# VHH binders against Putative pumilio homolog 16 (APUM16), part 8

Target 1, 332 residues: Putative pumilio homolog 16 (APUM16), of Arabidopsis thaliana (Mouse-ear cress) (q9fie9)
Amino acid sequence: MANNNSFSMSTMFNTIQEILNEEPLTVPSPPSRGGYSLFHIRKAEMDIQRIFNFMTGSEDLKDDISVLDTGTLMWMASLMTSDCDYFMVITTNKNGSKTLQKLMGMSDDMDVFFFEAIMRLFIHVMTDKYASYVTIQGMRVFQQDKRELMYDQILRYACFLAGDQYGCIALNEIITDLDDPYYRDQLLDIVANNALLLSNDAYGNFVVQHVLKLRDSRCTRNIADKLCGYCVELSFKKYGSYIVERLLEAGDVPMATVVLDLLACKTEMLIRLARSEYGNFVVCKALELTNEILTADLFYGLVNRLMPYRHLLHRSPRSKIATILDSMSVPN

## First folded at step 1 (VHH)

Design d02 (framework vhh_8h63_2)
Fold by ESMFold2-Fast, scan of step 1:
Structure d02 (fold): chain B 332 residues (1-332), chain A 123 residues (1-123)
Amino acid sequence: as target 1 above (332 residues)
Amino acid sequence: ELQLVESGGGLVQAGGSLTVSCAASGFTFDDYAMGWSRQAPGKERELVAGIYSGGSTYYADTVKGRFTISRDNAKNTLYLQMNSLKPEDTAMYYCAAEIYGSFDWTSSDYDYWGQGTQVTVSG
């Protein structure tokens, strides 16, 4: 907490990679116990291959899953989760992930196996394109005690997941699905507290944008407050400009926060922003929204600074700002 | 604070090629629009090339087609590749940086300047 300046997505990523690398992947193998013969080893290998073929097979064959007897389902769940590498091979396969999702929620006893495997491999599962859907399904169908433990893991790794190409997608789905106000508010607070770093990240910006689209007034105000003083700086950057545009769209209070940042900067800086590659979209949107909602003080504050430089704005590759300014030169 | 140090200047014959470099330190390079200006003896300083943070480039008509500006954000380095050099290209070449960038490039748009590197074209 005290070292917010030294916290980074890259540091978190490296720490997690070190944790993941401490236990190198093992080759899938049958259970090794005193008394297991070659016969038992071969049978287990055949059973593993049979389950793999069933789980990863044609989509058409999956319609039969609902008619499997309890003994077969428990046997499959137990064998599938007996080895971390085997579980990952199934969950990272498109059809395997889909089939596993259909098995989840069918039995509380079976769900214990899936829950334990997911918790053991949480970051690996959450950062894979197909395996992440298995965790999302667990959060929808498992009993509340298991879901709460999964929520605790999401809170622990939220910033790392936000910075991952698949983790950010899964995190956004989880944010949308979270009905529990305690966990939802905690997760939204983590996003808001890290809004500056996330807004500048290639994947984290999608999480900030997604949260703003939820139109949660408390969280949106917290993001706006955290980005206050940085809206001009962010607006010159590709992903930062997208976030600032979202704040402008998010309601009167966050829109005012952005516009007040624009009005607080020097005229020369505002003109640079209006003519910049990404910032021109921010200034244009600020003008459009302040005009639309009749916030005359904010609208004319922007106009008064931009109007003397209208000729420079006309020479920009995207002259939408100049068009807005020109529309005010005609009475009526 | 951004610090800029130019290098790679020297004496070259007309029709030759030369690359000058600018090493940036002390701040994140990729947030800045970068440019090259030159000043010949007894002349005003002129902007010859610029590159925005997003990669869009500008060239003065006098160098267009002969000079290429590029940046390496991983190395915090700006480059100017100069081909088909003419005696008229003889000047002190200055690296410049501007936070935020602007559409129209002028010397007044730059927040930071280096000390310069001399390029002399004979013949």
Scores: ipSAE 0.000, ipTM 0.140, lowest interface PAE 17.6, mean pLDDT 78

Design d03 (framework vhh_7pa5_2)
Fold by ESMFold2-Fast, scan of step 1:
Structure d03 (fold): chain B 332 residues (1-332), chain A 124 residues (1-124)
Amino acid sequence: as target 1 above (332 residues)
Amino acid sequence: QVQLVESGGGMVQPGGSLRLSCAASGFTFSEYAMSWVRRAPGKGPEWVSTISWSGDSTSYADSVKGRFTISRDNAKNTLYLQMNSLKPEDTALYYCAKEGLYDFSSGYYDFDYWGQGTQVTVSS
């Protein structure tokens, strides 16, 4: 399926040999509890696959990490980060990513290797399904100065990440996890400022939807402001309609922005929207919420525009609009 | 009915170039990000490159960065991969892939559809 397998056996072999030759482990370490000995990990040539297998092996190896000494951990960190291809092979592997996450935060000296590799490969790490969690872990456990540099990179590449299949997932998790109000507000501002572009993007729409679900009133109002004038256009589109529906649910001001766009468009366009595959849900929700919240002017504005055409709306079987309009008729 | 048809593969010398194309039909091409994925003999699939719905954002595997360029023509419903400075290691079946939907509840994302592939062979 969705695995990055940019691995080169030749590159990995040369990288491990270079490290073993130039920076051998000088302090004896106890063997690992889970069957991988430190002696076996240190061996040149014949044991190269064991090092890789240790990092990418099963969850049963988690107990082995606690028995490794500082010298062995520093050697492993140096090995993993010595070559971009090798680091990516480890980080893009599900087990390798999890093992790296467990090693992070154990020592500031070791974290320097991981931080520098992440910063060199930032876009590549952030746009991979498993490697992105290594970056997220760094943002949780690294020292403040390193975390702030990583936040700066997120801000710099936010729109690019939002447009990527895995970057958007990682960005959404970072938005959820980010407790620093300065960086969180800056990131939310970038999403809001680019809301129109992102709402029309195959992946960016998920970032806009995620941010709206957080119910941050300032950000939601900024998104509504940026989408003002475009709510009808977006409502004809599958994901655009989902965003517009969330704006309708997000409070009085965002709801009014959407409804006023509906009322500002030509009647022919409004009827086309009400009968469309996705737009009918937007119009239905606008009627239901304006009636429920008792915004009578907005509700009756919509009813008066749609009522003359209720016969056309009855021919759209998925729509509840005709049912709402019928409830306003004299006989009932 | 979603259909992805790759073309443009062939045999080239090391250092040569090829341009792959993917003709898409059965969905609104301009609403989805698209990817190239390759599979070398005896190996699993390797992600090569992704392009956003608009073409404004692109990403590449480290092994191809600086050598390959992904692009799209939304008016023609076509995805492209320009491959320069080809190496024997680039020998693989190249697949066009349509990205799937994001599930907010689980946080999972998958490729919905794959093409049938086009063979690229770089002689040593």
Scores: ipSAE 0.000, ipTM 0.107, lowest interface PAE 22.0, mean pLDDT 76

Design d04 (framework vhh_6fv0_2)
Fold by ESMFold2-Fast, scan of step 1:
Structure d04 (fold): chain B 332 residues (1-332), chain A 123 residues (1-123)
Amino acid sequence: as target 1 above (332 residues)
Amino acid sequence: QVQLQESGGGLVQPGGSLRLSCAASGFTFSDYWMYWVRQAPEKGLEWVSTISDSGGSTYYKDSVKGRFTVSRDNAKNTLYLQMNSLKPEDAAQYYCAKGFDEYGLYSTDYDYRGQGTQVTVSS
């Protein structure tokens, strides 16, 4: 009963361009004619450097956070988040990310600064190896109202994140961590609705694979439906074949979807698939599973198409299909 | 197999110019939107420019508007980026990227992005 909004690649493209073109908010500057002494400027620069060293340094270079008073912590949070570039330098640093994660959840008042900075820089934070964990931490420790706004951003940008080398990792962790059934189901529906695009993407395929491992029956059936007609094409590809094999293992309906695609293709294509580097594993698994669960019509459909070319299959060194045909469908 | 090969980078003084090229093969170049992205040391990937499949539409990051010009030659399967008035902030490894489909997201390292070309602005 999921009612997810559809989107076009043109809509996604325009949204991504808008995000990438968004300029960071500028903090209030000193008056243009002055009003700040060199002493005050130098103190502010030293304070920024001190915070940077504290956030990104080892234990030897930082004070214990627990000894800092609430006023100091609030001032640090305000200063760290007032400049988007400065916030990103801290959050993309391995130690800076870890230290910031420790500060989050200590005070609702302080969390407002971190939440606002994350929301302003959402795509940049989510597509960085270390900064993405700051957002994940916020989703764990912030008040529910803030977490729901962050979930909305994940839903909005799910397909973009799935296509990014670090965004796909963060998205998979969020899918695993997300306990709210409403937001989790919406996120799973977005992945399923875009399963064809994502299965053919360099990183999006990892998101589809991850979701299939969850064994959510509704989502898996939706993925099978969206990949119907494309299972043969996907099976020639390394990661596409992994997705198709997972569908074969995911229950009777997804298995039938894959096998019916195999049976619908021309014999030449089926034999080429059975002899291919990745597709041979798909055809082999289809034979094994249809025989094991006694789906005789599907099993013998495959056998009848493959048997006349058994001699060609015997000449494929990595393929066990000929052995299966000889041992499982023909008595010794 | 999709292949993208960038060239034309180098060392230049602030205010100087460079012309980057990207030779594409293994796909129908004229059917795809193409992107220039860059990565400065210790920073993430930053989108720089986009050009439509026909070359009729171009888009730029605000900080490079008026200084950079993206173009393409579909007959030669080549993407270009003319960079004028270069600033120290423009120093980065520059990559061309193919959308996964005609409007798709830019790809990364392993499948559809090339090895990149280094741009250094004497800072």
Scores: ipSAE 0.000, ipTM 0.099, lowest interface PAE 18.3, mean pLDDT 77

Design d05 (framework vhh_7uia_1)
Fold by ESMFold2-Fast, scan of step 1:
Order: C-alpha cells, then sequence, then structure tokens
Structure d05 (fold): chain B 332 residues (1-332), chain A 123 residues (1-123)
C-alpha cells in the first residue's frame, strides 16, 4: 500500500462504508479452535490495512471521525490495539498519532483499549517522536484512575526518559502539564536527586534546564545542593554553563552555592574559566549579581582573585570581566 | 552488532588492588553512559559505578566510594574500574554495561552487557 498517501474524505467515507457493509460493528469474540475460515482471516487483514490508511491519511479527520457511531469507534479501537506491532506502526506515524489523539477522550469504553495498549508499550511509545504525544494526550483526557497509573509509570522511568532524545521532550511537556501536587512534587524530586547525572547528559540537561525555568524554590535548592562542588566543571560546557547561570539567577542560596564553588577552585582554573567560551558568561554574571544584590564579601572575593590578571582578561575575546573590574562601583 | 568484553578479574588478598577493563565495539563512549555492575554468589545484581559520556562525571555506590575509580579511554574504546583496598565483601562477578540513565546507586536501564569477570577477595 505504498500509494495511499493521498487519502481524501470521499475515499475515507467509501472505505468505512465498504468495511461496515461486510462486517459487524462489534468486535467478534475469539473463535473456538478451527472457527475461522481463510476468507475471514484475509478479510480481517484487508480491514486492518483499510483502518491503517484511514488513520494515516494527511487530511484533517476531525469532522469525519465525529460522524462515526459508537459501535464503529469501538470496532476501530479494538482492531488498532489488537496487535502491539500494528499499534506502534499507527502511533509512530505523524498522521496516525494525530488521528489517535482526536479519538482519545471520545468514549471511556474506547479509551480502555488505548490505555491498555499504551501501558503495554509504555517505554516504546514514550521514546518515539510522534507516539509520545498519544501518551501525553491520554494523561490529559483519560479518567483519573488511568492517569494516575500513567503518572506512576512516568515516575518509574523518569531518568531513562530524560536520557532519551524524544523522551526528554515528552517528560518536559508532562512536567509543565502536571498540576497534581503529589505527582508533580515526586517528579521534581526525582529530577533534583539526579541533577548531577542529568546535567552531564546529552538530553537530560534539557530536563534540568526546564525544571529550573519553573522557579520552584524547593526543587531549585535541591538541584543546587546536588551540583555543589561541580559548578566550575559544568561552567566549561555549553549546556552546563546555562544551568549554572540559571542557579546564579535563582536566589541568594543557589547563587551563593555557585560563587563559593568559584572561590574554592584554584586560581589557574578560575582564570581559565573566566577566559573560556562559556565560563566567561558565568564569571561575568557572578560578578554582576553579587555587586547588584550587595553581597560584598562574595563580590570582593571574586574581584581580589581576578584583579591580578586584569590585563590578561582585557585581551580575552568576548569577555567584559576586565571592564567590570576597571569601572566597578562599590556598595553604597 | 555490539560487544562488551571484560578482563582483569582474579584472586586478590584483602587490602589488595585490581584493575578491570572492558573493551567495546560497535559504538563510541561519547554517546553513552557506561557502568560497572556486580553480582555476589546467590545475591541480586548491584550497581557499582557509572561514568558520563563526557568522562567528566563519575558516580559510585556508597560502599566503594574512595576505593574504586571508574574511567574511560575513548581512543582505545576501553572502560576501566581501578579497585583498591579490596574487601571480602567485594567478591562478585563484575559486568560492564551500557546505559541511558541511572538514579544515584540504582540502575534504571541497561541495554547491553558483557559476559562478566570474576573477582575473588580472600586470604
Amino acid sequence: as target 1 above (332 residues)
Amino acid sequence: QLQLVETGGGLVKPGGSLRLSCVVSGFTFSDYYMAWVRQAPGKELEWVSSISYSGDSTYYEDSVKGRFTISTDNAKNTLYLQMSSLKPEDTAVYYCARSGDLWFGEYSYFDYWGQGTQVTVSS
């Protein structure tokens, strides 16, 4: 069925009518052994292919789906979820994912089929670019008991998902959407407890950055505690430096954690950091914030260590640290 | 096809040292977390240590902190575990594993494992 990429509304209606004219709307009970003829097997295969073409069609299917009766919707849901491989082929298809999202929430009885399929394939659906949005939709529209079971799976696999290229995106969407305090706080605690691991991960760093943007005081302080001793190391790295800059901006306690790490490191390392591609922004921000909020001890601690190297810093590309040192204001 | 091959195990007296090596093929360390996991006779698998794909971050089970050091040599496609001040409690089969993620001291996902190398600490 390589040529089925131009599926129209008229073709959709004709396909559905053709199927309905040949089969009962309700899913048949499994037969006793020897109950199905070759004709029935071939017809089921054709119906599966027709449903696939319907689901993956490029046209906006909202109006077409809304005219289908409950029996037809239940039959379609049962067929789509009868085989794990078939369900994954539909959910990993851009249009198939989009169409499934529109079907979800239409009927509690139908949602049982989608919920059970998602739960069986949870990691596979959550780590796919398009299938992950089917799971996110379920968490928005399913009944509370089903949503809580899905939240439990998110908590169970949070760190694995954070380390995946698509799982981290889905996890960030879920973190944004979660308004249940119990599950939200548990998920934020998992991120904070794993902040060092995640900050050094190719994808997990995006989860830490996202959580810091939420401005949750408890979670931010827990992240700062876990990153204490590692702020200099992180600041040499592109995404690690972004995390450290967010901690500097997040209040007195996270700021102090970062600045104390800067003050505790060897002078050679501090000067290398101040001259580095990403670390210069961290050192500059630390100077600006400690001066602005009148933390004089921290500000002068940094100034006293950097001042002997003022001329070297002045010649460093893209650094304004030297200009801060030259033209700094003292606390009033 | 991916392969992980551990070497360096053996018999050592308490207080001694061993270096375990794991040579990998079919992938590069810059794309994955790497871990050492051990199993004592008749016990469950226990996570020992992990290293990030940058090599900059290392994590250890509390009982091995200060005694074990995990490291990588990307040019040689080799993961190491330097073990010092060994105790009888460290007796186990040690496995090299590739992972996507870890919870400090708990493993959440490992997709490829080596065959393991036996470490015995006894007098």
Scores: ipSAE 0.000, ipTM 0.110, lowest interface PAE 20.8, mean pLDDT 77

Design d06 (framework vhh_7nfr_2)
Fold by ESMFold2-Fast, scan of step 1:
Structure d06 (fold): chain B 332 residues (1-332), chain A 124 residues (1-124)
Amino acid sequence: as target 1 above (332 residues)
Amino acid sequence: QVQLQESGGGLVQPGGSLRLSCAASGFTFSDYAMSWVRQAPGEGREWVSSISWSGGSTYYADSVKGRFTIARDNVKNTLYLLMDSLKSDDTAVYYCATDLSYGFEYTDSGYDYWGQGTQVTVSS
């Protein structure tokens, strides 16, 4: 088992290395400069510093945006997206991110500038606390052709993003909003194929948990299949135990996968799991759910494995399992 | 108070045999898994073997598998390690260890209680 985890980590690392070695995605050409009037060029009463101050100023800026004419907005959008470093300074600022999100979707012509900047800086934008919300907004308000190119980037970097503290949050929101069958199914397949690695990751576990909450039958079964044989190992771990509990709740087939792993392990391992900090919740839930849905073979399989060791379970600070077993025992 | 006391170490020639013992007191020995962990000169601690509470399951490091046998006597509250075909690489201080929480296969950071150790030297 450890060997499979090592292989998955190596594969994920190689994917990340491919990202680092790749040139920025080729984006559509910027809007023609002929789209800007000479009056807007000559109305250069705003410079890069003034645009920065406007974008990153207080929350009262919402009223200020409605006062700006189209030419001024187009000029600002062009300038703030012309330099990658400048765009990142604005988007990684809390107020800058909020202001940019309000500007997005106002004009298709303006959206081209924002789209192209986001695509050039995709990984950097997606892995920042505030800038990631700019990409989420783009996927909600941009035209379909731009959204599809952004979905392609999400598929390309999905595993890397799932492992990032901000990328995983953005990815989950995108997964929730994504209704295109091709991109949705491809993204769910990537999560399922990497389910073992992600379930053990500090951030990736949130993505697996989120996908399981969607109750997509195909994806949930794929995750269960990938975690088959590892459910006991995962249940000893904080994040892994949360995933295993969600599989138990996800329907009869995923529940059976978990319970069969519990029944397949050695008795000493099962008792250790039942007495552990995180595994006791998994074993308890398995007993409760198999009893509740009348899966008699699975329920009695667990009872028969645990009952001879009832006295050890009573000596644990966590004795809810022992209480369930007591209800099934015949007193001598 | 939990106490673990090892004995049986000593000097032995390559190919020889030793039987280590660990006397346990202060807890219900028969309810817990027990382990042997060793530390060679200038090296970190290495898990050697574990035995379940009942003696029904045993686990061995690849380096000792087929040469060492772990056993327990729950009536005497004693853990054993029978060491056959000893090699110079087996030279180490051997510790008896347990995790009264739930563990039966841990590194040195996972054990709640340790013995003082017994020296095994395989030379000449």
Scores: ipSAE 0.000, ipTM 0.122, lowest interface PAE 19.9, mean pLDDT 78

Design d07 (framework vhh_7zox_3)
Fold by ESMFold2-Fast, scan of step 1:
Structure d07 (fold): chain B 332 residues (1-332), chain A 123 residues (1-123)
Amino acid sequence: as target 1 above (332 residues)
Amino acid sequence: DVQLVESGGGLVQPGGSLRLSCVASGFTFSSYYMGWVRQAPGKGLEWVSDITWGGSTGYADSVKGRFAISRDNAKNTLYLQMNRLKPEDTAVYYCAKDYEGLFSYTPEGFDYAGQGTQVTVSS
């Protein structure tokens, strides 16, 4: 691939970091609510605080949202989206996010306001615990033209979102929900092309794990290709070992890629891996799956390298590798 | 700069108890197998016990049921609780970091043994 976005991606990441370093302004917490009603909303000509109180109040105050007339709903949508800081305070509030999600999809005209606000604040919305669900809801209920523009933004920022604590969760939900094969395949290709970086990332590893759970053969093979030569290194790490185990479970080329990495490493490293906290599960699974699938050359390649060190493996915390080796020889 | 410092040895009567401690520094203690090896007067090194980073333990047949190995990863400390001590337990006890797994299973294969602590069991 041309890697024609390498410089633009670096500039994008710098821009995103600059945006995220600018915290949105927050309004002071409103006073405790007792008896606040929809009557106040209907009389709130130019009263942004009343709308804020309604949006962020308890679910009990929102049971009658469906009885609000179109003019009132359009007024609320316009006021909520008129200021970026005000919109962010609503969307990052647990109740505000939930209330906004209920308003989305009620009217195409109203959805224009929410869509434009989300698009202006895309990175901030996608990297917040509650606001990200507003974007996910938009991708479910907005008209096709708006959804496609949102998909374009997801593709543009996919790697950044994968590296964020909330963005990775939202990205995984979007990957699961995405039925459009064009956008789905492009998103899966972006994850696979960046599999090495993401597998070593604190949050990106969860995206790789999630994609592997989809059992998409093309994507899984692409991930295996990108991780070729790194399977031993990853297997020493908690989440890296989970990714490698998933490649083994996929069979065929992904399994062969992992096993060939194990066979290519030095014997000292292989024994160290087999005795390690996470790597022992990888070596054990490699033995079990190569035996079950009857890939005799790969199975016996592993057995022959591990067998001389069987006594060390008997002292491993789980000893399952030693048990497999014992089944292949008379006990000494 | 791997360092292992043993303590807790001493003179004890047969049937008595001692608790050995080993303070580790210079490596990520929680990531390694740790063990105890001993050397009785005029004899070679003998493996006594080991413990994995996850807490699974192994013991030499000569000490099973009498000794208990444990670790405190927060304090980078390895312990050996020795009960019902016998004259044949008299030895210098060494704290040892596990070897890389290439060599035969012998006490000599352990990396970075400490200076040792003397345990003497006599009347």
Scores: ipSAE 0.000, ipTM 0.134, lowest interface PAE 17.8, mean pLDDT 78

Design d08 (framework vhh_8h63_2)
Fold by ESMFold2-Fast, scan of step 1:
Structure d08 (fold): chain B 332 residues (1-332), chain A 123 residues (1-123)
Amino acid sequence: as target 1 above (332 residues)
Amino acid sequence: ELQLVESGGGLVQAGGSLTVSCAASGFTFSSYWMGWSRQAPGKERELVAGITSGGDTYYADTVKGRFTISRDNAKNTLYLQMNSLKPEDTAMYYCAAYFEGSDLYTQYEYDYWGQGTQVTVSG
């Protein structure tokens, strides 16, 4: 079998390869960005320009949306989704995204246009700060058949989205909102299976942290299993240490996984960890929890490794470990 | 690539004083814990003095009160001032550097060692 890191990398590679095999989109840039001019849009028919002005205008101008007749709404939906570039200009605009979210769920016939546009542009919409909320809204208000097709796309692109600065935020909201146990469990399994890769990623670590906050025992145990052997390495890192602390707090099995990693490392590495900026909180938490739940073998295993170096731990400005050791009646 | 080069050894009479120095190059000296160990003829190597990156010092009972370890981070240099020297202080003196967190008395955990400088005390 492949090791944990090799398996996680394979899944991410497959996702990237699928994206690269899709036809490239020509997405209009806002006028404030040098790549595309508003004048290219203005050379289109006058009706689409009026729609852009309405959709991207101020909040005050959009208060009248509820008074528009069904025919006007259907006409607007049809025109703004008639071209991928038109749809992206609207959805990537802060006001356009908010206005579109208000239009979604008003009519099943109108939602067909929005659904089809979102599905054609799925990755581009999901990795944009404002457009991602349009997709999230669709998953909340569209009919179940459309939501299931959108869930399939989330499963397909989950690891790529977790690694994106806006995709990870959207993915976390989707994970929280997902009530379908089939799709929810599959999404949680993808996160757990890729936990090592994601925990070391600039954005993916936030997805792992978010999933651990859900307190799903099956998923948490799977994450602990995938991080087994790596808890010491992660504990030297800012966000990695947060993940390891959450595993310590998550119940007997995840706690044991972390503590056994600490006990398996060389004494010098354990002392270095206990004195490090982030790792001292992990070692302190491990001592506190193993002492509190009376797991004598694990607690005294840690104490026995740390006690000979108590004087070095007293000289560490960030450590409470020495105080814990001193509170014990155990000599040396 | 941390390199350590000891100097200042020599022949001194019992009751005399000597300072040995260690010049460090390659890595940031100020980040390392530093120590002096010695190996006398027919005996195992012993750690005699250590100094942390923060300036805290440790001494073997055999040299406590007679030897003083110090560091100059601006010059990347470690010093051992040896006073009231005895014939039993005759040894090859080694400079050592190790990553923070090691016990100063655990010589096998040292990351880097110098070539040594000979100190001979006549009696």
Scores: ipSAE 0.000, ipTM 0.092, lowest interface PAE 20.9, mean pLDDT 77

Design e01 (framework vhh_7pa5_2)
Fold by ESMFold2-Fast, scan of step 1:
Structure e01 (fold): chain B 332 residues (1-332), chain A 129 residues (1-129)
Amino acid sequence: as target 1 above (332 residues)
Amino acid sequence: QVQLVESGGGMVQPGGSLRLSCAASGFTFSSYAMSWVRRAPGKGPEWVSTISGSGGSTSYADSVKGRFTISRDNAKNTLYLQMNSLKPEDTALYYCAKDSYDYVWGSYEYTDSEYFDYWGQGTQVTVSS
């Protein structure tokens, strides 16, 4: 069994360091008749199987890991990252992902192996339900030089990840966790610059919603600017209406952007929106917020456009718009 | 929630034909490239064919070129695979797979990937004499 190979580990570590320096791997791939003995093949198969069983088979792995010596941990890290399939099998497994997260940050020497595997498989790791948390953990515990390279990859693939079922979840976690102002601002700018495309996307809309919940005033204003002219169209759609409602709640400037879009559309479109399944909540919220904040021009602009149709709006059972309009029929 | 439901599999003689269908829901179907992937007994997944969101571009594995045709009906949210001149080697579970975005947004790069973000349950195709 190859349970402790300090000399092989030293050689592997030097090879990884060489890769980090972007030197080409000039070692020729041996032909398929490379002459490995059956004994060596069987040992490698048993070793990876044992690592797989250890990584995926126990809930109390944190305590078990603390008892392992440095040589054993380095050997495990080297072997599990020696092949893309090995790493993906472990990281896409719920227990394997959790166990790997516990190994990360224990030593800089081990983290080199995990970092290189994550970087090689970045998109595949980031778009998997369990493996994405391995990358998130690396961004929390690795040395700054590795974290910065990982942040660069996030910036490169941000829109791709935002459009993915699991990538959008991982991206939102990273946005929340990211405390480096340079990388955080760059990532927020990418989301804002792509707000229209993302708001219309099956998964990207969750990234826009998440960023709006952070209440970053600069980013929110940039999102409002990019969605200006499209707030009515978005409000007819389920997730688009949620984004528009968030903009209404996000302060006076984003609220004004939404309300001005409502006032700029044709009366027929505004009434259709007020009676629609999702748009009625947007129009109702616009009325409530403009009234509460005392933006009289915007509030009465909406009231004057809707009031002639109040009887039609009363026939929409899920809307509170007609009730609001009725409360304004007697001057104070 | 993304759902993909495959149908149209069955048993067929060598040289026969089958048409597979995949009904998609839970996402904007026309915005995503769609693929067919197969898994033979005891083997890993093998990519078969991909079609772009618009249907304007198609690609095929060398083993199926000239025999299989991928198509889509975006109005019905349905993906198809027309399989002609079937061989025993085509025996496998066939999966409908949703790809990630295959477009570049601004300066960000689309990455060709061997993996897909969602797979259906599969439909069995058996080619036997």
Scores: ipSAE 0.000, ipTM 0.094, lowest interface PAE 22.7, mean pLDDT 77

